# VHH binders against q9xw16, part 234

Target 1, 132 residues: q9xw16
Amino acid sequence: MSGWNAYIDTMTAAAPSIKRCAIVGAADGSVWARTEADNVFKASEEELKTFVALFNDVTQVPAKGADIEGVHYVVPRTEESLIFGKKENTGFFAVKTKSAVLIAVYEGPNEVAAQVRKAVESMQTYLNNAGY
Key: E = the ipSAE of ESMFold2; O = the ipSAE of OpenDDE; V2 = 0.75 times the mean of E and O plus 0.25 times the DockQ between their complexes.

## First folded at step 22 (VHH)

Design gf1 (framework vhh_8ghr_2; at its last fold request DockQ between E and O 0.79; V2 from the best seeds 0.00; counts 0 for: pae E 2.4 > 2)
Fold by ESMFold2, look of step 22:
Structure gf1 (fold): chain B 132 residues (1-132), chain A 123 residues (1-123)
Amino acid sequence: as target 1 above (132 residues)
Amino acid sequence: EVQLVESGGGLVQPGGSLRLSCAASGFTFSDRYSISWVRRAPGKGEELVARIKDSGEYTSYADSVKGRFTISADISKNTAYLQMNSLRVEDTAVYYCARGYPPLPEGDYFDYWGQGTLVTVSS
């Protein structure tokens, strides 16, 4: 493992239902690492800038939904540092750390969503404790 | 291109002090990276001496230097420093500045290194 990609690998190994994943700068949405190849995380810089700004006021997000990779998700509710969205048999979890936003897109029934959430929140805790 | 340039090494007597500088270019200190000092003594392996988040916060030190060395970063100058006090002969080494990431259990990954600056502690 190398650089920020090591953290991508840790999350995807912990939750195999994660199909695409990214770590982006919380201030500007710049991509620090992402899944690649057949599992390329495909979000534009403009889309990611808009997405990370949602964490400035998470209470507005359920009324709007959220867009990731050109896909519109329903956001049923939010928490202070957590946004999650659903569309059919897919969804995402996104968490904010001191420096970054971690985004995981998954496929599967709702029963696997808890595994994805746990993987992303465990990494959130780890990075926050390390100061990131 | 990313560059790290160390300076401030030299010859010093035991008990003395020295301040190393690591001037960065090609990226700006913010909150994405760590800056570390790594030393290599003659005939010895590498030792991670100190780490700081490039924002200037969240420091850590090797047990061998705690209480004697202080790492810091000045964002406005894009420069990290290692203040070395109460120097000992065993601190003699080439000191490298390296850009890295949050700590990992498997060991550290550094993607850019400086050229190194020699510190010699001798009577």
Scores: ipSAE 0.491, ipTM 0.777, lowest interface PAE 1.9, mean pLDDT 90
Fold by OpenDDE, fold request of step 24:
Structure gf1 (fold): chain B 132 residues (1-132), chain A 123 residues (1-123)
Amino acid sequence: as target 1 above (132 residues)
Amino acid sequence: EVQLVESGGGLVQPGGSLRLSCAASGFTFSDRYSISWVRRAPGKGEELVARIKDSGEYTSYADSVKGRFTISADISKNTAYLQMNSLRVEDTAVYYCARGYPPLPEGDYFDYWGQGTLVTVSS
């Protein structure tokens, strides 16, 4: 278990709708921590490398969508350091910190999205303040 | 295998200086980790002394050592340092180097520790 797992636990505790979660390197998509056991985050290293590169130019992401764990998501919203994907009753929030990308995949009605976003953005702020 | 090896400890008089080194192997200083110095004084618990991330852009210190201690890192050598000036008797402790992560409200988590180096400040 990675030392980064504590931060995974913090995000999942803050938003119970999060089903899978990962913390990856912003530079290369390397996995620092991920949910395991019954909720394994299954994105490949190659997929994550491509995914984190989306933050180099988020303006193009809404037009083409984003793939996580082999699933294609529509991207209704992007910000400089945020990508929001949606697919039926699932979605993801990805936020970029100084050194990492936090990815939270959630399941539930649209109403749960706000809580998931808050959880990952809170962690984003926390990590940024610490230089991560 | 991840290893941290401290060196530089010893006996020094109050007001003196020491420089501790922490040589890391099995991993590289990176965006993923921080390096911290943690000390344990006789009969006392652990105290986080200083933390560094990257090459020194991000550092933090315990209030008890601010202005006297300086943490630094040489990425090319994969080594962290603790420059200790104006040493006091209460600085006497075993000083450990530890690989860490972002600070947590409940306490920092460290997954690898060195063996520690003893610093004794005495007249």
Scores: ipSAE 0.819, ipTM 0.904, lowest interface PAE 0.7, mean pLDDT 95
ESMFold2 (binder alone), look of step 22: mean pLDDT 79; pTM 0.809
OpenDDE, look of step 22: ipSAE 0.790; ipTM 0.888
ESMFold2, look of step 23: ipSAE 0.486; ipTM 0.777
ESMFold2 (binder alone), look of step 23: mean pLDDT 80; pTM 0.816
OpenDDE, look of step 23: ipSAE 0.758; ipTM 0.874
ESMFold2, fold request of step 24: ipSAE 0.399, 0.416, 0.416; ipTM 0.733, 0.741, 0.748
ESMFold2 (binder alone), fold request of step 24: mean pLDDT 79, 80, 79; pTM 0.813, 0.817, 0.815
OpenDDE, fold request of step 24: ipSAE 0.817, 0.811; ipTM 0.901, 0.900

Design gf10 (framework vhh_8ghr_2; at its last look DockQ between E and O 0.78; V2 from the best seeds 0.00; counts 0 for: pae E 4.5 > 2)
Fold by OpenDDE, look of step 22:
Structure gf10 (fold): chain B 132 residues (1-132), chain A 123 residues (1-123)
Amino acid sequence: as target 1 above (132 residues)
Amino acid sequence: EVQLVESGGGLVQPGGSLRLSCAASGFTFSDRYSISWVRRAPGKGEELVARIKGSGEYTSYADSVKGRFTISADISKNTAYLQMNSLRVEDTAVYYCARGYPPLPEPGYFDYWGQGTLVTVSS
């Protein structure tokens, strides 16, 4: 198993509403780690390549939305290193580090979003401080 | 198959210098991985000496070697190096290179190791 799985486990443990997670290369969308088994993160490499490229210009993402795992999300919010997508009672937070994009897909009411964001941003900060 | 092969070890006098190499195969140096030098001195446990991100950026060192050792990577050669200057008797150890990841709260996670190279510092 990849050592990056430990970071997946940390994020999934931080917010119970997180159902699936992935850590991918920021440059090419290559999968470094992902949730497996019953909660397998299903995004294809091609999709992830497209997704990580969204961070090249996040200002345009709200207008067009974002696709993850074949699901189209509206994007209510973007920041320089953050994309927030939403669809009904599901959503995702994607944050960009120096080297990676962390993606957390969650399920639950709007109230759970804050905890999910905190989880991924915490990991973002940790990795950034570690040079990643 | 992932392999790491150390070289460059040997006998050196105190104050001397030595450069270790870690040639990697089976994977490509990138942001995905870190390369670390870990040493094991006789009768002592493992000590993380230095770490570098696979892309060649971001390095960290043990306090015991700061200012004396320099870790680097040549991506084109898929090889990491440890320049060891001002060597001391206490630097005597088997030096291993290891593939790893960003540091976790728990230290010492590496998935592949080299066979090690002996560095002996003696007058």
Scores: ipSAE 0.727, ipTM 0.851, lowest interface PAE 0.7, mean pLDDT 94
Fold by ESMFold2, look of step 22:
Structure gf10 (fold): chain B 132 residues (1-132), chain A 123 residues (1-123)
Amino acid sequence: as target 1 above (132 residues)
Amino acid sequence: EVQLVESGGGLVQPGGSLRLSCAASGFTFSDRYSISWVRRAPGKGEELVARIKGSGEYTSYADSVKGRFTISADISKNTAYLQMNSLRVEDTAVYYCARGYPPLPEPGYFDYWGQGTLVTVSS
């Protein structure tokens, strides 16, 4: 529905194991685009506001974990603009750009996780270079 | 309804200046959107002249206008501006304000357009 949907499609095409993903505003967690139809990304704006605030100090996130779509993930590691969460055979990567947070939720083993990370980081780089 | 309304066009001599305004309604300037000035000169297609993110950061310009034109945004007034200095005859065009996103390779990069404002540069 929005012009941001093209970037959702790009990420899901690059890593087919992505089950759901979203692009949300970094300042307020507002949803700019998300996966739709039977794979709707289902997080409230209040939950997303809390989630994007984790990027205010990513170094403290491994101790407390993160919640997305009402699911609690352990966070084994973070980087300055990246949060990696795990729960059983599922996980997420979230990356922050200048204006947005990209969130991709996936299922599968470690090989799948690397593909998902590459997809979101490639988009992160593209958006940062475009000023977003 | 999203609307963009341009103003400030007119007749100027070569070397003169004009300031165009683009007043937006139906959305708020933010990091989510870009605002661009696009011009259409007689006998030519559309040219992206300048772009600014709605937050007021991350400007870019066509080579043909660098150093002469400046794009800016006033978030509190939900308005973008194009200051055009050292105008040349080849700057004569209808100038449109448009809302957009990060660049895409396909036509239709912009989802909303203004009606345009005419700038004529002539002796």
Scores: ipSAE 0.188, ipTM 0.583, lowest interface PAE 4.5, mean pLDDT 87
ESMFold2 (binder alone), look of step 22: mean pLDDT 81; pTM 0.824

Design gf11 (framework vhh_8ghr_2; at its last look DockQ between E and O 0.85; V2 from the best seeds 0.00; counts 0 for: pae E 3.0 > 2)
Fold by OpenDDE, look of step 22:
Structure gf11 (fold): chain B 132 residues (1-132), chain A 123 residues (1-123)
Amino acid sequence: as target 1 above (132 residues)
Amino acid sequence: EVQLVESGGGLVQPGGSLRLSCAASGFDIYDRYSISWVRRAPGKGEELVARIKGSGEYTSYADSVKGRFTISADISKNTAYLQMNSLRVEDTAVYYCARGYPPLPEGDYFDYWGQGTLVTVSS
């Protein structure tokens, strides 16, 4: 068990619509922690390596979308440290901290997206303030 | 294998200085972890003395040591340090370095500890 699991639990608890969650290294996509058991975050490290590299130029991401766990998402919104993907009644928020990328995959109507974003951004702020 | 090894402890007079080292192996201190110095004085509980992320992107100190102690890290040596100046008798303790994570509101979590090094401040 990694100490990072506590932060996975915090994000998952903050938004019930979050189904899977991961904290990965911003530099290499290495998995620091992920949801397990019935809600295993299934993205490979190779996929995550590619994913975290999207933050090098988020302006290009809306045009090509993003893949998480073998699923292709359209990307309606990007910010300097945020990528928002959607696919039907699912989506993800990915936010970048100083050293990590937080990924939350959610399921539900559009209305749940705001809560998911708040959860990951809250964690983003917390970690950034701690130098992470 | 993850390992932390403290060194640098010893006997010093009040007002003196000492520099502790924490050599880490089996992981990179700059990766996803923090390094903390935790001390245990005789008859007292543990006190988090200082914490560092990476080479110093983040540092924190206990109020009791602010202005006197400085935590630092050399990534190339995978080693953390605790420079202790203006030492006081109440700083006498076994000092441990520990691998940790971002601070948690409910309490700090450390998964690996060194063996500790004794610092004795006495006239």
Scores: ipSAE 0.805, ipTM 0.894, lowest interface PAE 0.7, mean pLDDT 95
Fold by ESMFold2, look of step 22:
Structure gf11 (fold): chain B 132 residues (1-132), chain A 123 residues (1-123)
Amino acid sequence: as target 1 above (132 residues)
Amino acid sequence: EVQLVESGGGLVQPGGSLRLSCAASGFDIYDRYSISWVRRAPGKGEELVARIKGSGEYTSYADSVKGRFTISADISKNTAYLQMNSLRVEDTAVYYCARGYPPLPEGDYFDYWGQGTLVTVSS
């Protein structure tokens, strides 16, 4: 098992509503690890480079929305290191660490969103404390 | 092609100092990885001695070496170092450089290892 894949597994186990998940480089959107096989995270490197750059000024994101895996999401909320996107019965949370962006795409009603957010923010804190 | 090459081991008296080097190739030591020094002594298991992430802003040490050993990195040379001061006979071991990731509760995972360099501390 790849060393970064363990962190994908941790997030998906913590919030079962997460359907796809990735850890990508904050500077360039390069994929460090992602969900694979039947639930592959399919965003292109070009799309990911654009996506991680949104964290350079999160205040602009609600007006424009965000694209991931070729899907356009409205962004009702951002924080300095967090972007929350919604489309119908799906959504995503993305959080930035010192070196990476964690992206979790989930499906389900709005009440599961808090669980997904907790899973990615717990990992964000863990990686930040470890220097990542 | 990931490679780690250790150097700098040798014979030293108790109280002496050595500096070990770990030259990395095939990856950037400041990217998504960490570099660790692990030692093996005869009849004893592996001990994670020190870990560094990035240019040195995140480091950790085994209790047995705190205050005596310093891990560092030179990004321009893609090389990590272990400065070993106040050496004791119990520090005698083969020292390995290893590429790793954030710590895991089930233990550290190292996917590439160097060949090792012998440090002998004896009178």
Scores: ipSAE 0.330, ipTM 0.660, lowest interface PAE 3.0, mean pLDDT 88
ESMFold2 (binder alone), look of step 22: mean pLDDT 80; pTM 0.826

Design gf12 (framework vhh_8ghr_2; at its last look DockQ between E and O 0.80; V2 from the best seeds 0.00; counts 0 for: pae E 3.3 > 2)
Fold by OpenDDE, look of step 22:
Structure gf12 (fold): chain B 132 residues (1-132), chain A 123 residues (1-123)
Amino acid sequence: as target 1 above (132 residues)
Amino acid sequence: EVQLVESGGGLVQPGGSLRLSCAASGFTFSDRYSISWVRRAPGKGEELVARIKGSGEYTSYADSVKGRFTISADISKNTAYLQMNSLRVEDTAVYYCARGWPPLPEGDSFDYWGQGTLVTVSS
């Protein structure tokens, strides 16, 4: 088991509405850790390579949306290091650190989104402070 | 198979210098992993001496060695180094190289270790 799983566990514990989660390399979309078993994060590395490249120009993402795990999400919000996607009662937050992209897919009403964002941004800050 | 092999240990006098090497195989240095030097002195527990991100862009040190030790990595050789200057008797220990990750609040974690190399500082 990868040591990065500890960071996955921290994020999922901080926001119970997170169903699936992954930590991937920002440069190439390589999977460093992901939720597995009943909550397997099933995006391919090819898909993730495309996804992490969205951070090269987030201003274009709201117009075209984003795909995660073969599901297409509308993107109501982007920031320099954040992509927020929505689809019905699901969504995702993706945040970029110095070296990684953290992806959390959640299920629930709109009210849970704030907690999910807080979880991934907290991890983002932690990793950035650690040089990652 | 992931392997880490330390070298460069030996006997030195106080104030002397020594350079340790950690040759890694079975994986490539990258942002995915950190490389750390951990030492175990006689009668003492493990102490994380220095850590470097695999890409070499970020380093950290124990307070006990700051200003004296320098960790570095040569990505082209997949090798990490520990330059130890101004050595003290209390630096005497077996020095291990270990693969790990960013520091965790609950404690450091490593998945692969070298066999260790002995550093003895004595007059």
Scores: ipSAE 0.838, ipTM 0.911, lowest interface PAE 0.6, mean pLDDT 95
Fold by ESMFold2, look of step 22:
Structure gf12 (fold): chain B 132 residues (1-132), chain A 123 residues (1-123)
Amino acid sequence: as target 1 above (132 residues)
Amino acid sequence: EVQLVESGGGLVQPGGSLRLSCAASGFTFSDRYSISWVRRAPGKGEELVARIKGSGEYTSYADSVKGRFTISADISKNTAYLQMNSLRVEDTAVYYCARGWPPLPEGDSFDYWGQGTLVTVSS
């Protein structure tokens, strides 16, 4: 395994409820890696550019919500480098590292959400410690 | 086609200095990639000597070279450098430039390598 795809595999293995995920450049939303095949992460370049810019001021995100893959999510919680979105029985966690934004879209109840959060935050910490 | 070309190797006396260059083509230096110098000495395996994120920030070094070697990047020239000061006989090796990502827990991951440049430190 080589490239950024190995980190996608690590996150999805750690939290099987992740249905789609991506690693995108924090500056411009460019896709560095994503889930493919049956679970293709299909966000447009324009949408991802808008999405990563939400991290410029996470405090305003709960009032506006967030869009990923053409789906609008309510954002009940943010932290300095984390955005949590919900829509019905699905949601996402997005975390920012020094160079990237990690996005994981999942299905399931609150117990599943905690596992997804742990998976993306663990990778966030790893990448930050490696300078990414 | 991604290509990395090293230059700047040669013969130098102990205590001397060399600057290695790694010119890249087929991709642009950015936060997406790291550039590393890896060396292989006779009778030894490979050793990751230095790493820099392609934006020119965040560097790391092997303990054996800390304080003596400096890695840098010039994004406008798409080139990375290894300034090697206070050279010792044990620094004798072929030095390779390699493109990679953050290290995996099981080790370093590189997808493209240069052909190497020989550094010999000898009286």
Scores: ipSAE 0.293, ipTM 0.659, lowest interface PAE 3.3, mean pLDDT 88
ESMFold2 (binder alone), look of step 22: mean pLDDT 80; pTM 0.817

Design gf2 (framework vhh_8ghr_2; at its last look DockQ between E and O 0.82; V2 from the best seeds 0.00; counts 0 for: pae E 3.3 > 2, unsure alone 64.8 < 65)
Fold by OpenDDE, look of step 22:
Structure gf2 (fold): chain B 132 residues (1-132), chain A 123 residues (1-123)
Amino acid sequence: as target 1 above (132 residues)
Amino acid sequence: EVQLVESGGGLVQPGGSLRLSCAASGFTFSDRHSISWVRRAPGKGEELVARIKGSGEYTSYADSVKGRFTISADISKNTAYLQMNSLRVEDTAVYYCARGYPPLPEGDYFDYWGQGTLVTVSS
């Protein structure tokens, strides 16, 4: 078990609509922790490598979308350290910290997105303050 | 297999200095993990002495050692260090190196420990 699993649990607990989560290295997309068992985060390392590279230029992401777990999402919003993807009643928030990318895939109506964002951004802030 | 091996402990007089080393193997220092020095004094519990991010940044210290101890890491050698200056009798303890993670509100988590090295400060 990785110590990063505790952070996965914290994010998952903070927003019930989050179905799957992962913490990956910002530099290479390596998986540091992910949800498992019934809610396995299924993105491959190769896919994650590509995904984390999106943060190198987020301005281009809305035009092309983003893929996670083999699913293509439209990207309605990006910020310097945030990518928001959406597909029907699902979506994801990905935020970049100093060293990591936090990914939370959620399911639910649009109203749940705010809570998911808050959860990942809260963790983002916490980790950044810790130097991670 | 992940291993941490401490060295550098010994007997020193109050006011003296000592440098501990923690040689890590089985993993590479990176942003993924932290390295910490944790000490256990006789009759006392564990105390986190110092922490450093694997990348060599973002150090933190216990108040009891702040200004006297310095934690560092040589990534090229995959080794962490604890420079201990102005040592005091109360610094006497077994010092452990441990691989950890960012600090958690619930408490620190370490998944691998060294065998420890004894530091004795006595006149």
Scores: ipSAE 0.837, ipTM 0.910, lowest interface PAE 0.6, mean pLDDT 96
Fold by ESMFold2, look of step 22:
Structure gf2 (fold): chain B 132 residues (1-132), chain A 123 residues (1-123)
Amino acid sequence: as target 1 above (132 residues)
Amino acid sequence: EVQLVESGGGLVQPGGSLRLSCAASGFTFSDRHSISWVRRAPGKGEELVARIKGSGEYTSYADSVKGRFTISADISKNTAYLQMNSLRVEDTAVYYCARGYPPLPEGDYFDYWGQGTLVTVSS
């Protein structure tokens, strides 16, 4: 494993229900790593810039929803460093660290959502403790 | 092309000081990467001496140099520094600057290395 790609691999191994994920810079949405090949995370730079800016005031996000990979999600709730989005049988969790935003897109029922959240929050804690 | 170029090595007596510089090109220091100093002494292998997040805020040190060495970064010059004080014969090594990432449980990964600068501490 190399660089930020190792963290992508760690998250996908921890929660196999994650279909796609990315690590992006919190300031500008630049892609530091993402799932590739058959599971490519396909968000544009412009979309990611808009997405990470949602963390500037998460309290406004439930009223607007969120777009990722060209898909509009309802955001039923947020926490200061977490956004949960849902559309039909798919959803995402995104968490903010000191330097990055971790985004995981999954498919499945609400039972799956809890496992995905745990995987991204565990990585959030690890990166925060490392200064990232 | 990413490059790291060290300078500032030389011969110094025990108790002396040196400042090493690591000038970077091909990328800008940021919070995406870390910059580390790693040394290799004859017969001793590699030792991670100091690490700083590229934004200049988060630092860590090997126990062997804590209190004597200080790592810093100047973002405007795209340069990292290692201030080495109270040098000992045991600090004799080739010092490398390396670009890295957050530490992993499996160990550190560095994707680019400088050519190294020799520090000799002897009387």
Scores: ipSAE 0.295, ipTM 0.635, lowest interface PAE 3.3, mean pLDDT 89
ESMFold2 (binder alone), look of step 22: mean pLDDT 79; pTM 0.810

Design gf3 (framework vhh_8ghr_2; at its last look DockQ between E and O 0.81; V2 from the best seeds 0.00; counts 0 for: pae E 4.1 > 2)
Fold by OpenDDE, look of step 22:
Structure gf3 (fold): chain B 132 residues (1-132), chain A 123 residues (1-123)
Amino acid sequence: as target 1 above (132 residues)
Amino acid sequence: EVQLVESGGGLVQPGGSLRLSCAASGFTFSDRYSISWVRRAPGKGEELVARIKGSGEYTSYADSVKGRFTISADISKNTAYLQMNSLRVEDTAVYYCARGYPPPLEGDYFDYWGQGTLVTVSS
């Protein structure tokens, strides 16, 4: 088991609405850790490679949307190191650290989004402070 | 198969210097992993001496060795180093190289260890 799983567990514990989660390399989309078992994060390596590349120019992402796990999301918001996707009662937050991209897929009403965002941004801050 | 092999240990006088090497195989140094030097002195527990991100862009040290020890990595050789200067008798220990991750939220986690190399500082 990867040591990165501890970070997955921390994020999922911080926001119960998170259903699936992954930590991937920012440079190549390689999977460092992901939720498994009943909540397997199912994005392919090729998909993740494409996804992490979105951070190269987030300004174009709202017009195009983003795909995760074969699902196309509308992207209502982007920031320099954040991509927010939404589809019906689901969505995702992806945040970029120095070395990684943290992806959290959640299910629930719009009200849960704030908690999910806080969870991933907290981890983002922690990792950045640790040099990652 | 992931392997870490330490070398460079030996006997040195107080104030002397020594350079340890940790040759890694079975994985590539990258942002995904950290390399740490952990030492175990006689009668004492393990002490994390130094940590470096696989890419070499971030390092951290125990207070006991700050200013004296330097951890580094040569990505091209997939090898990490520990330059130890101004060695003290209390630095005597078996030094292990270990693969790990970012500073853990709770407790240190290392998934692979080397066999260790003995460093003895004595007059």
Scores: ipSAE 0.756, ipTM 0.865, lowest interface PAE 0.7, mean pLDDT 94
Fold by ESMFold2, look of step 22:
Structure gf3 (fold): chain B 132 residues (1-132), chain A 123 residues (1-123)
Amino acid sequence: as target 1 above (132 residues)
Amino acid sequence: EVQLVESGGGLVQPGGSLRLSCAASGFTFSDRYSISWVRRAPGKGEELVARIKGSGEYTSYADSVKGRFTISADISKNTAYLQMNSLRVEDTAVYYCARGYPPPLEGDYFDYWGQGTLVTVSS
């Protein structure tokens, strides 16, 4: 795998319940890599710009929720560099690194959510240690 | 079109110094990319000499050059630099500037390369 696409592949391989995934610039939401083809990550640049700005103060996010791919998610909790969104049998985890936001949208019960979170947080740690 | 242009190579005696420049166009140095100096000596393979994130932070160096070479970046000029001090004959090589990404899980990946600048260190 090449460039940022290799990190998309690593996360989806680590947590197969991830259905769509993206790596976007933390400053502006620009898409650096995303899942493609039949499972295209479909968020607009405008939506992603708004989404990454949520990390400027994550404590306010649970009251508002978050929108990704035109879908509104309830945000039950946040951490300083993590936002968890939930809607029905789907959800997302988003984590911020020094340079990027990693977004993974998954389907399945809460048991798979833990694996999704672990996959994105492992990548977060790796990228942070590499300066990204 | 993405372009990387190296300059600053030349002939220098052992113990001397040179400063290489890598001017980029077609993209802006940013957190998305890394800039690396890679060298190739006659009859030898490529060696990653130094890497810097395009924002100007998070440097790394080959063991062979640590303490002698310093990589830096000036984002406002879209230019990276390699300050080469205490040069040795074994530093003789063509030095390439390359655009890359965070270190992949295995191996390095560079999608654009400059044409190279020759550094010759000899008495």
Scores: ipSAE 0.217, ipTM 0.598, lowest interface PAE 4.1, mean pLDDT 88
ESMFold2 (binder alone), look of step 22: mean pLDDT 80; pTM 0.820

